# Designs tried in a protein design chat: VHH binders against Phenylalanine--tRNA ligase, chloroplastic/mitochondrial. Part 27

Target 1, 376 residues: Phenylalanine--tRNA ligase, chloroplastic/mitochondrial, of Arabidopsis thaliana (Mouse-ear cress) (q94k73)
Amino acid sequence: AVDIGGVAIARNDVVREDDPTNNVPDSIFSKLGMQLHRRDKHPIGILKNAIYDYFDSNYSNKFEKFEDLSPIVTTKQNFDDVLVPADHVSRSLNDTYYVDSQTVLRCHTSAHQAELLRKGHSRFLVTGDVYRRDSIDSTHYPVFHQMEGFCVFSPEDWNGSGKDSTLYAAEDLKKCLEGLARHLFGSVEMRWVDTYFPFTNPSFELEIYFKEDWLEVLGCGVTEQVILKQSGLENNVAWAFGLGLERLAMVLFDIPDIRFFWSSDERFTSQFGKGELGVKFKPYSKYPPCYKDISFWISDLFTENNFCEVVRGIAGDLVEEVKLIDQFTNKKKGLTSHCYRIVFRSMERSLTDEEVNDLQSKVRDEVQKKLNVELR
Below, E stands for the ipSAE of ESMFold2; O stands for the ipSAE of OpenDDE; V2 stands for 0.75 times the mean of E and O plus 0.25 times the DockQ between their complexes.

## First folded at step 9 (VHH; framework vhh_3k1k_2)

Design k02 (from j04 with G50V; at its last look DockQ between E and O 0.68; V2 from the best seeds 0.69)
Fold by OpenDDE, look of step 9:
Structure k02 (fold): chain B 376 residues (1-376), chain A 120 residues (1-120)
Amino acid sequence: as target 1 above (376 residues)
Amino acid sequence: QVQLVESGGALVQPGGSLRLSCAASGFTFSDYAMRWYRQAPGKEREWVAVISGSGGRTSYEDSVKGRFTISRDDARNTVYLQMNSLKPEDTAVYYCAARYQYGWETTDYWGQGTQVTVSS
C-alpha cells in the first residue's frame, strides 16, 4: 500500500485482475507514491520548486499549490470535465490506464481543475505524476509529471483595462508564461503559436529558441466559458496552462533518457542538489546495447501500445527502445506481419547475453499469450 | 499506422490560387486537429493554419489571414488549404500535420510535404 495525500492506496484498489476493464500492470502500480516531484534533490523536484519560486516572487504568493492529490480519478474528472469528446480515441484502453470503467489513473493534471474550482480555489498550481500507455523510447515513459496552472479573474479585474475579458486573460497569461520561460531558461527568443485544446479558447503554445532549435515549452489558453459556468463562475474568465516536467528537465539538465528520472543509482542522484536548476548531467559509463528482433503475425488484440506493455512488464527499464523495423501483408492469408527491434540497454550495468536471451524468450511467450499473435 | 499524404502543390503566378489537399489514413480522423505548416528555403518551418477536430474552430498565421482557408472533410479523411492571392513569399514546402490531443500533451504526425512555388 502507498499513501498519497493521506489516502492509502492498496494494490488491489488499482490492479484488479477480476475486472475486464482494468489494464493497470504491477509495473505501473509500483510507480505510485514515488512522487519524484516532491523530492528537492531530484531534477523534477528542482524544476517544480523553481517554478514555484517564480510564481511566489511575481504574484505575491497568490497561487495555491497542490502536489499530493491522488492520481486515481474518475473518467468524468479526467475527460468530461475538460471537454474531451465521449468517443475520443484518448479514452480507449489502448491509451489510458483504467482501474475500472469509471476510474482511471490521471493522464493529465487538468483532471483536477473542475474540482478545485468548485471548492472555491481561483489560483492554483497542480503538480503530479500522470499516466499514459505509450511507446518505448528515450523520451516516452508511461509515468511522467505535469504541472497545471490556473488563474480566475473577476469583472473588476478587466473592467478598467479597456479590454474584453478574453483578451485580458490572454495577455495576462502570455505575460506570465513568458516570464516563467525566462526564469527557467534565461534570456531566450520566444514565439507563440495558435493551436487547439478542447478546454481552452483561444489556445496557444509557447516556443523558445534553445540550442539552435525551437522547443515547445507548454500549452495554454483561455479556459472555455462552459467549464467556468459548470463551476459556478459564469461571470468570470480564466486562463490555464500545462507543462511536462520531464520534457523541460531533459533540456535543462541535459538528461538524454527519460528512464534516468527513475534511477536510484547514486551516480545519477548525487549529481543534483536542492535549488540547483540547470546543472548539467554528467554521463557515466554507457553500457552496450543488445538488439533482439521479434516478428509475428498481428492479431485483433495487437496494438503497439499493447506490445510495449508486454515488453515493459517483462523487461522493465532494461529496454531502451522498441521500434517497428519491417511490416508486410500477406494478401492471400489476410494477415499482416510486424517485425520489431527491441533494444536492451541498462543504464546501470552491462547486460549479459543470457539475461537478454531470457528476457526475449519471455517476451516471445507473453506476447503470444496476451496478444494472441503468431510468432514467425 | 498514421499516414498523411499532401497533394496539390504547383507553380503559380502571383495573385493566383491553389488548393492543397492532405489525405489521412490509419487513425480516427475526426478526433484530430489538423494543421498546415510551411518551410521556405533557408527558413524554419512555420505554422500556417489549424482546424479543430469538429471543424468548428480555425486559426491562421497573420501573414495568411484573409487569403488562406483551412477546411476539412471527415467523410473523406481529408484536410484542405485554399490559398488565394498568392505571393512570392508564400513559396515553400507545405506540410500537413495531424495532432493527437491528450490534455496538454500532443503528438504530431507529419506528411512528406508538397511544393508550392509562386513566381512570375
Scores: ipSAE 0.763, ipTM 0.895, lowest interface PAE 0.6, mean pLDDT 95
Fold by ESMFold2, look of step 9:
Structure k02 (fold): chain B 376 residues (1-376), chain A 120 residues (1-120)
Amino acid sequence: as target 1 above (376 residues)
Amino acid sequence: QVQLVESGGALVQPGGSLRLSCAASGFTFSDYAMRWYRQAPGKEREWVAVISGSGGRTSYEDSVKGRFTISRDDARNTVYLQMNSLKPEDTAVYYCAARYQYGWETTDYWGQGTQVTVSS
């Protein structure tokens, strides 16, 4: 049982092995209470606190901070409230961790926008762990952390400005976020790029010139009016922004693999003891990888995400990458074969041949049993 | 595996027109916003245009507004950039990009690019 948002969450509240509407494995449940963003001596927590400092200093402490909201949300909160189309692939069991047919592990912090607006909050920051079924490589992990901000304006705010409400909000947003980017990255060249997000119009992204390349810092925009109408704010406008904490922390701290954020190795954790930006991660020995290939005939219902979930369930953070390396279709029989390469590598030690062979053997057994494939 | 393949780049005289195509595979095309970027020799890569997954929202960089039109054909998994009234300043490698339309996603898949040269 873990305590999130003042609610005790037991395993059986989230993992329901015999329920076909549930696809949350134990490996994902084990992450729910870790809340890296709430650790002051962890890169994710340090970055969150630096963003808080900016808003505290520049906005008279008027932005409320929410960092302990439950990641268990309704499908309405996660999808409908933020204008995800009814036929969007994210709604599938393939892409999203479902607790039951109406309840998911949130895929983004935006699942809380309507909830907070309904409770009367008008200026807030939300930070939290988010969950997505995904591939396996050095920059993808099924659990990661987002932060977003939201700011509501009333007619009194823009009436004397000479601007329509949308322009007023967009200009306020851009000034706010340019200041944030300078706070995090220093004096850098910035540019605004038009983009698309379902729940904002207009939508922008902020890029900075940093380390000899353009870095995407955040997405943002003026909140779609239908979202405000749904919360009783028909005469208002708002802006919102969002960012992924791991991607920025990897850049700011020079962390080369997303798995490091989950490490309890003292050689990693001890480097961030000052709780401040400006620390650059000093790598310790990089251990050798071991490659293992697996081939099988697939069914029409096979998905790579289901395969990656099997591999994660067996190998955990000992798997660095899963990659499709060959595909063959026997047109005469109507069968398709996939060959995947699994890269095993520990962040903490060398793996023995015996250990890797045991992991691969378990993967072969489980994939045949669970995914209805025929091994080659 | 995600693949984006641009085509249609050519040498064109000032004032001319070109249509670039980007064929996509390996993902559900309608769930992705499609974007065009360009990179002139010795310059940084610049955003040019974006179209939403539904096709209902488009936006353009100021210097191409009114001259360039982005469109998409979901039946063929293809995004287009119609380029009219071309100027020497439009000379660049043009890149197609795809962005998953979900939450605050800001990272793209990229094509290899197609060369457009506007010269007398």
Scores: ipSAE 0.625, ipTM 0.855, lowest interface PAE 1.2, mean pLDDT 90
ESMFold2 (binder alone), look of step 9: mean pLDDT 85; pTM 0.855

Design k03 (from j04 with G53Y; at its last look DockQ between E and O 0.93; V2 from the best seeds 0.00; counts 0 for: grease 24.6 > 24.2)
Fold by OpenDDE, look of step 9:
Parts: structure tokens; sequence; C-alpha cells
Structure k03 (fold): chain B 376 residues (1-376), chain A 120 residues (1-120)
């Protein structure tokens, strides 16, 4: 059992083998409760605290901070309340971890917006671990961290400004986030790009020029009025933003692989201290990779995410990357073959050939069993 | 596998019009926002226009506002870019992108691009 915000969560509460909707593996459950964002000496915690410092220093009206909300939320909270369509692909079992048909592991911190608004909170930052089924590479991990910012304005705030409510909110938002970017990255060139989110209008992305490339920092926008109306704030306007902490931390701390965030190796953890934003990670011994290919005829149960779940379930953090390297379709048979390269590499030690062979063998067996593919 | 194939690129005179098409396959088209980008020689790729997955919202780069129109046909899994009053500055490879949205996070899938040249 893990404790989050004073609530005990047992394995059987999250991993439900008898529920056909449940798709949470033990490997994911094991990440619950770690709360890296609450560790002052961890890069994610350091970054979170730095963001807190910005808001505390620049805003007279303090933003409330929530960092221990349960990651188990309803589909209503996770999707409906943020205006994701009922049939949207993000709701699929392929993309989201379901505890049951009505309950999921939160895939974004936005899942908490509506509830907090209804409870009367008007300015807040929500930080927490989020969960998504995804590919395996140096920048993708099924568990990562997000921060949500939300700010509600009243008519008295924009009255007299000469601006309509939307423009007022948008300008305040951009000013806030430009300041945040400078606080984190220093003096950098910035640009705004128009985009779309279902829960904001207008919607923007902030990009910074960093290391000879434009980096997307965050998404944001003026909150859709229907969301505010549903929370009893029909006369108000608000802005919201969301950022990924790992993405920013990788850049700020020069961390080359997202798996490092979950490492307990002292060679990694000892490099960071409380309040030390921008300390650059010093690589220690890179261990050699081992490459294994696997080919199979795909089935109706096959998706790349499903395959990655199988691989991750067996090999854990010993897998660096899973990549499609070849595809063949037999038109006569109506079958498609995929060849994937699995890169085995530990961040902590050299892997033996025997160990890798054993893992590969298990992957081969499990992929047939769970996904009904035919090995070639 | 997500596939995007652009078409319609050509050589046109200044003031001319062109309609680009992007045919999508390998995913549920209606669930994705669609975007057009362009890359001129020696310049970085830039956003041109976007349309929401519902089709209810469109947005444009300032330089193309009033001249370009983005639209989509979900029945045909196709997004379009109508380009009017073309200028030499519009010369670029135009790319279609499908955007997967998961909360604040986005993933873009790209086509190979189509060449648009505006010259007298």
Amino acid sequence: as target 1 above (376 residues)
Amino acid sequence: QVQLVESGGALVQPGGSLRLSCAASGFTFSDYAMRWYRQAPGKEREWVAGISYSGGRTSYEDSVKGRFTISRDDARNTVYLQMNSLKPEDTAVYYCAARYQYGWETTDYWGQGTQVTVSS
C-alpha cells in the first residue's frame, strides 16, 4: 500500500485483474507514491520549487499550491470536465491507464481544475505525477510530472482597463509565462504560437530559443467559458497553463535519458541539491547497449503501445528504446509483419549476454501470449 | 501507421491562387487537429494555419491572414489550404501535420511536403 495525501492505496485498488477494463500493470503501480516532485534534492522537485518561487515573488495574490492530490481520478474529471470528446482517441485503453471503466490514473494535472474551482479556489498551481501509455525512448516514460496553473479574474479586474475580458486574461497569461521562462532559463528569445486545446480559447504555446533550436516550454490559453459556467463562475474569465517538468528538467539539468529521474543510484542522486536549479548532470560510465530484434505478424490486439507495455513489464528500466525497423505486408494473406529493435541498456551496470537473452526470450513468449502475435 | 501525403504544390505567378491537399491515413482523422507549416530556403519551418479536430476553430499566421483558408473534410480524411493572392514570400515547401492532443501535450505527425513557388 502507498500513502498519498493521507489516503492509503492498496495494490488491489489499482491493479484489478478481474476487471476487463483494468490495464494497470504492477510496474506502473510501483511508481505511485514516489512523488518525485516533492523531493527537494531531486531535479523535478528543484524545478517545482523554482517555479513556486517565481509565483511567490511576483504575485501579491498568492497562488495556492496542491502537490499531493490523488492520481486516481474519474473519467469525468480527466476528460469530460476538460471538454475532451467522448469518443476521442485519448480515452482509449491504448493511451490511458484505466483502473475501471469510470476511474483512471490521471493523464494530466488538468483533471483537478474543475474540482478546485467548485471548491472556491481561484488561483492555484497543481503539481503531480501523471500516467500515459507510451513508446519507449529517451524522452518517453509512462509516468512523468506536470504542473497546472490557473488564475480566475473578476469583472472588477478588467473593468477600466480598456480591454475585454479575454484580451485581459490573455495578456496577463503571456506576461506571467514570459516571466516564468526568464526565471528558469534566463534571457532567452521567446515566441508565441497559436494552437488548439479543447479547454482553452484562444490557445497558445510558448517556445524559447535554446541551444540552437526552438523548444516548446508549455501550453496555455484562456479557459473556455463553459468550464467556468459549470463551476458557477459564468461572470469570470480565467487563464490556464500546463507544463511537463521532465521535459524542462532534461534541458535545464542536461539529463539525457528520462529514466534517470527514477534512478536511486547515488551517482545520480548525489549530483543535485535543494535549490540548485541549473546544475548540469555529469555523466558517469556509459554501459554498452545490447540490440535484439523481434519480428512477428501483427494481430488485432497489437498496438505499439501494447507491445511497449509487454517489453516494459518484463525488462523495466533495462530497456532504453523500442523502435520499428522494418514492416512488410503480405497482400495475399492480408497480414502485416513488424520488426522491432529492442535496445537493452542499463544506466547502472553492464548487462550480460545471458541476462539479455533471458529477457528477450521472455518478451517473445509474453508478446505471443498477451497480444496473440505470430513470431517469425 | 500515420501517413500524410501533401499535393497541389506548383509554380504560380504573384497574385495567383493555389489549393493544397493533404490526405491522411492510418489513424482516426476526426480526432486530430490539422496544421499547415512551410519552410522557405534557408529559413526554419514555420506554422501557417491550424484547424481543430471539430473544425470549429481555425487560426492563421499573421502574414497569411485574409489570404489563406484552412479547411477539412473528415469524410475524405483530407485537410486543405486555399492560398489566394500569393506572394513571392510565400515560396516554400508546405507540410501537413496531424496533431495528437493529450491534455497540454501534443505530438505532431508530418507529411513529406509539397513545393510551392511563387515567381513572375
Scores: ipSAE 0.703, ipTM 0.887, lowest interface PAE 0.6, mean pLDDT 95
Fold by ESMFold2, look of step 9:
Structure k03 (fold): chain B 376 residues (1-376), chain A 120 residues (1-120)
Amino acid sequence: as target 1 above (376 residues)
Amino acid sequence: QVQLVESGGALVQPGGSLRLSCAASGFTFSDYAMRWYRQAPGKEREWVAGISYSGGRTSYEDSVKGRFTISRDDARNTVYLQMNSLKPEDTAVYYCAARYQYGWETTDYWGQGTQVTVSS
């Protein structure tokens, strides 16, 4: 059982192994309550605090901060309240961790927007762990941390400005976020790129030129009016932004693999004791990878995400990457074969061939059992 | 497996028109926003136009507004870029991208590109 926001959450509230409407494994449940963003001496917490400092220093009507909201939310909160269409692929069991048909692990902190607006909050930051079924590599992990901000304006804010409400909000948003990017990254070249989110119109992404590459910092936009109307704010305009903390922390701290954020190894954790930006992670050793290939004829049950869940369930953070390296279709039989390369690499020690062979053997057995594939 | 194939790139005179197409396969086309990018020699790739997965919202980079039109045909799994009043500075490889959006996060899948050359 874990305690989030004063609510005890037991394993059986989240993991239902025999329920086909549940796809949350124990490995994901074990991440609930770890709340890396609430650790002042952890890169994720340090970054969160730096963002808080920007908002505290630059806004007289300080943004309210929510960092302990439960990640267990309804499908209404996660999808409908933020205008995700009913037929959108993100609602699939392939992409989202479902507790049951109406309850998910949040995939974004925007699941809390309607809740906070109904409670009368109008300027706020939400930070929390978010969950997605995903592939495995050095920059993808099924749990990461997101921060978002939300700011409501009243008519007196834009009246007399010479701008309509949407333009006023968009300009305020861009100035706010350019300031944030300068606070985090210093004097950098920036560009705005138009994009689409169902919950904002217009929608933008901010990119900065940093370390000889364009880095996407965040997505943002002017909140769709239907969201405000649903919360009794029909005479208002708002903006929102969202950012992934791991992506930015990897750049700011020179952390090369997202798995490090979850490490309890003192060689990692001790480096962040000052609790401040500006620290660059000093690697202690890179251990050799061990490569293993699996080929199989795929089934109706197969998806890459389902396969990656099997691999994570067995190898945890000992797996660095799962990569499709070959695909072959037997036209005569109508069968398709995939070959995946699994890269095993511990961040803490070398793995023996015996250890890797045991992990691979378990993966081979479990993928046949759970995904009904035929090994080649 | 997501696959995008652009076509329609050609050599054209200034003031001319071209229609680019991008045929998609290996995914449910209507679930993706579609975007066009371009990359001139020696320059970074830049966004040109986008269309939401429903087709209800389109957007354009400032230098192409009023000249370029993005559209999609979900029955044919194809996105188009109609380019009118072409200028030498429009010379580039044009790339189609399919964008998966989930909350604030996006993932892009890229085509190989098609060359557009506007002669001086």
Scores: ipSAE 0.701, ipTM 0.873, lowest interface PAE 0.9, mean pLDDT 91
ESMFold2 (binder alone), look of step 9: mean pLDDT 87; pTM 0.885

Design k04 (from j04 with Y102E E105Y; at its last look DockQ between E and O 0.85; V2 from the best seeds 0.58)
Fold by OpenDDE, look of step 9:
Structure k04 (fold): chain B 376 residues (1-376), chain A 120 residues (1-120)
Amino acid sequence: as target 1 above (376 residues)
Amino acid sequence: QVQLVESGGALVQPGGSLRLSCAASGFTFSDYAMRWYRQAPGKEREWVAGISGSGGRTSYEDSVKGRFTISRDDARNTVYLQMNSLKPEDTAVYYCAARYQEGWYTTDYWGQGTQVTVSS
């Protein structure tokens, strides 16, 4: 059992083998409760604290901070409350970890927005681990961290400004986030890109010029009025933003692989200290990769995410990348074949051929068993 | 597998018009927001226009507002960019992108691009 925010979560509460809707593997459950964002000496925690410092310094402690909310939320919280369409692909078992038909591991921190508003919170930062079924590469991990910012304004705030409520909120938002970017990255060139989110209008992305390229830092926007109305705030306006902590941390700390965030290797963990924003990761021994190909006729149960789940379930963090390298369709049989290259590489040690062969063998067996593919 | 194929790029005179198309396959088209980008020689790729999954919301870069129109046909899994009053500055490779969105988290899938050249 793990404890989050004073609530004990047992394995059987999350991994339910008797529920056909449940798709949470043990490997994901094991990540619950680690709370990397609450570790002062961890890059994610360091970054979170730096963001907190910005808000505390510039907004006189007006933002409440939530960092230990349970990642187990309802589908209503995770999807409906943030205006995700009922038939949206993100709701699928392919993309989201379901505990049961009505309960999921949160895929974004926005899942807590509506509840906090209903409880009367008007300015807050929500930070936490989020969960998504995804591909395997240096920038994708099924567990990562997000921060949600939310700020509600009242008519008294904008009436004297000469601006309408939306413009007032948007300008405040941009000012806030530009300041945050400077706080984290220093003096950098910034630009705003118009975009859209289902729960904000207008919507923006902030980009910074960093290391000879434009980097998307975060998404934000003025909250849709319908969301505020649902929370009893029909006379108010608000802005919201969301950022991925790993994305920023990889850049700020020069961490080349997202798997490092979950490493317990002292060679990694000892490099960071409390409040040390911007310390650059020093690579230690890079161990050689081992490449294994696997080819199979795909089935109705096959998706790339499902396949990645199988691979990750067997090999864990020993897999660096899974990549599709070939595909063809046999028209006569009506079957499609995929060939994937699995890159085995440990961040901690050299892998032996025997070990890799064993893992590959297990992957081959498990993919047939779980996804009903036919190996070639 | 997500696939995007742009078409319609050509050489046109200043003041001319052009309509780009992007055909999508391998995903539920209607669930994805579609975007156009462009990259001029020696310049970075820049966002041009976007349209939401339902088609109810559109957005444009300031430099193309009033001249370009983004639209989509979900029945044909196609997004369009109508470009009017074209200028030499609009010369670029134009890319179509499909955006997978979950909250604030987004992933873009890209086409190979189509060349648009505006010259007298």
Scores: ipSAE 0.290, ipTM 0.687, lowest interface PAE 1.3, mean pLDDT 93
Fold by ESMFold2, look of step 9:
Structure k04 (fold): chain B 376 residues (1-376), chain A 120 residues (1-120)
Amino acid sequence: as target 1 above (376 residues)
Amino acid sequence: QVQLVESGGALVQPGGSLRLSCAASGFTFSDYAMRWYRQAPGKEREWVAGISGSGGRTSYEDSVKGRFTISRDDARNTVYLQMNSLKPEDTAVYYCAARYQEGWYTTDYWGQGTQVTVSS
């Protein structure tokens, strides 16, 4: 059992192996209590605290901070409250970890926006672990961390400014986030790009020129009025922003692989002991990879995410990448074959040929059993 | 797998028009926002236009506003960029991108690009 937000969560509250509406494996359940963002000497926690420092220093009305909300949320919270269409692909079992047909591991911190507004909060930051079924490579992991901010304005805030409420909120938002980017990255060139989020309009992304490239830092926008109306804030406007902590931490600390964030190896963890930005990770060794290919005729049960889940379940953080390298359709039989390359590489040690062969053998057995594919 | 294939790039005189197409496959097209970018020689790639999955929200970079129109045909899994009143500064490789979005998370899938050249 793990405690999150004062609630004890047992394995059978989340993992239900005999329930076809449940797709949460033990490897994902094990992440619920780790809360990297709450560790002051961890890059994710250091980044969170640096963002907190910015808001504490630059706002006369302190933003309330929520970092321990439960990642177990309803489909209403995760999808409907943030205006995701009922037929959107993100609602599928392929993309989202379901506890049951009405309950998921949150895919984003925005699952808590409506809840917090209904409780009367109007200026807040939410930080937490978020979950999504995804591919495997050095920048993708099924658990990562987001932070978002939310700020409500009353008519008194924009009256006398000469601006309508939406323009006022958008300008305030951009000033706030430019300051945040300077706080985190220093003096950098910035640009705003129009984008789309269902829960904001207008919507923007902030890019900075950093290390000779444009880096996408965050998404943001003016909150859709329907969200505010549903919380009794019909006469208000608000802005919101959100960012992925791993993406930014990888850049700020020079961390080359997202798997490092989950490492307990002292050669990693000891480098962040000051609890401050400005540290650059010094790699201690590159261990050799081992490549193994697997080919099979796919089935109706097959998706790449289902395959990656099998590989993660067997190899954990010993898998660095799963890549489709070939596909072929036999038109006469109506069968399609995929060939995947699996890259095995530990961040802590060299793997033996025997270890890798054993892992690959288990992958071959399990993919046939679970996904009904026919090996070639 | 996600696949995006641009077409329609050509050599055009100043003041002329072109329509670019981007054929998409390997994903549920209507769930993705679609975007056009361009990259001129010696310059970095820049955003040009975007359209939401529903098609109801469009946006344009200031220099193309009023001259370019983005649209989508979900039945054909295709996004278009109608480019009118072309200028030499519009010369670039034009890239199509599909944006997956859930909450604040986004990821982009890119086409290979199509060359547009505007010269007299």
Scores: ipSAE 0.690, ipTM 0.868, lowest interface PAE 1.0, mean pLDDT 91
ESMFold2 (binder alone), look of step 9: mean pLDDT 87; pTM 0.878

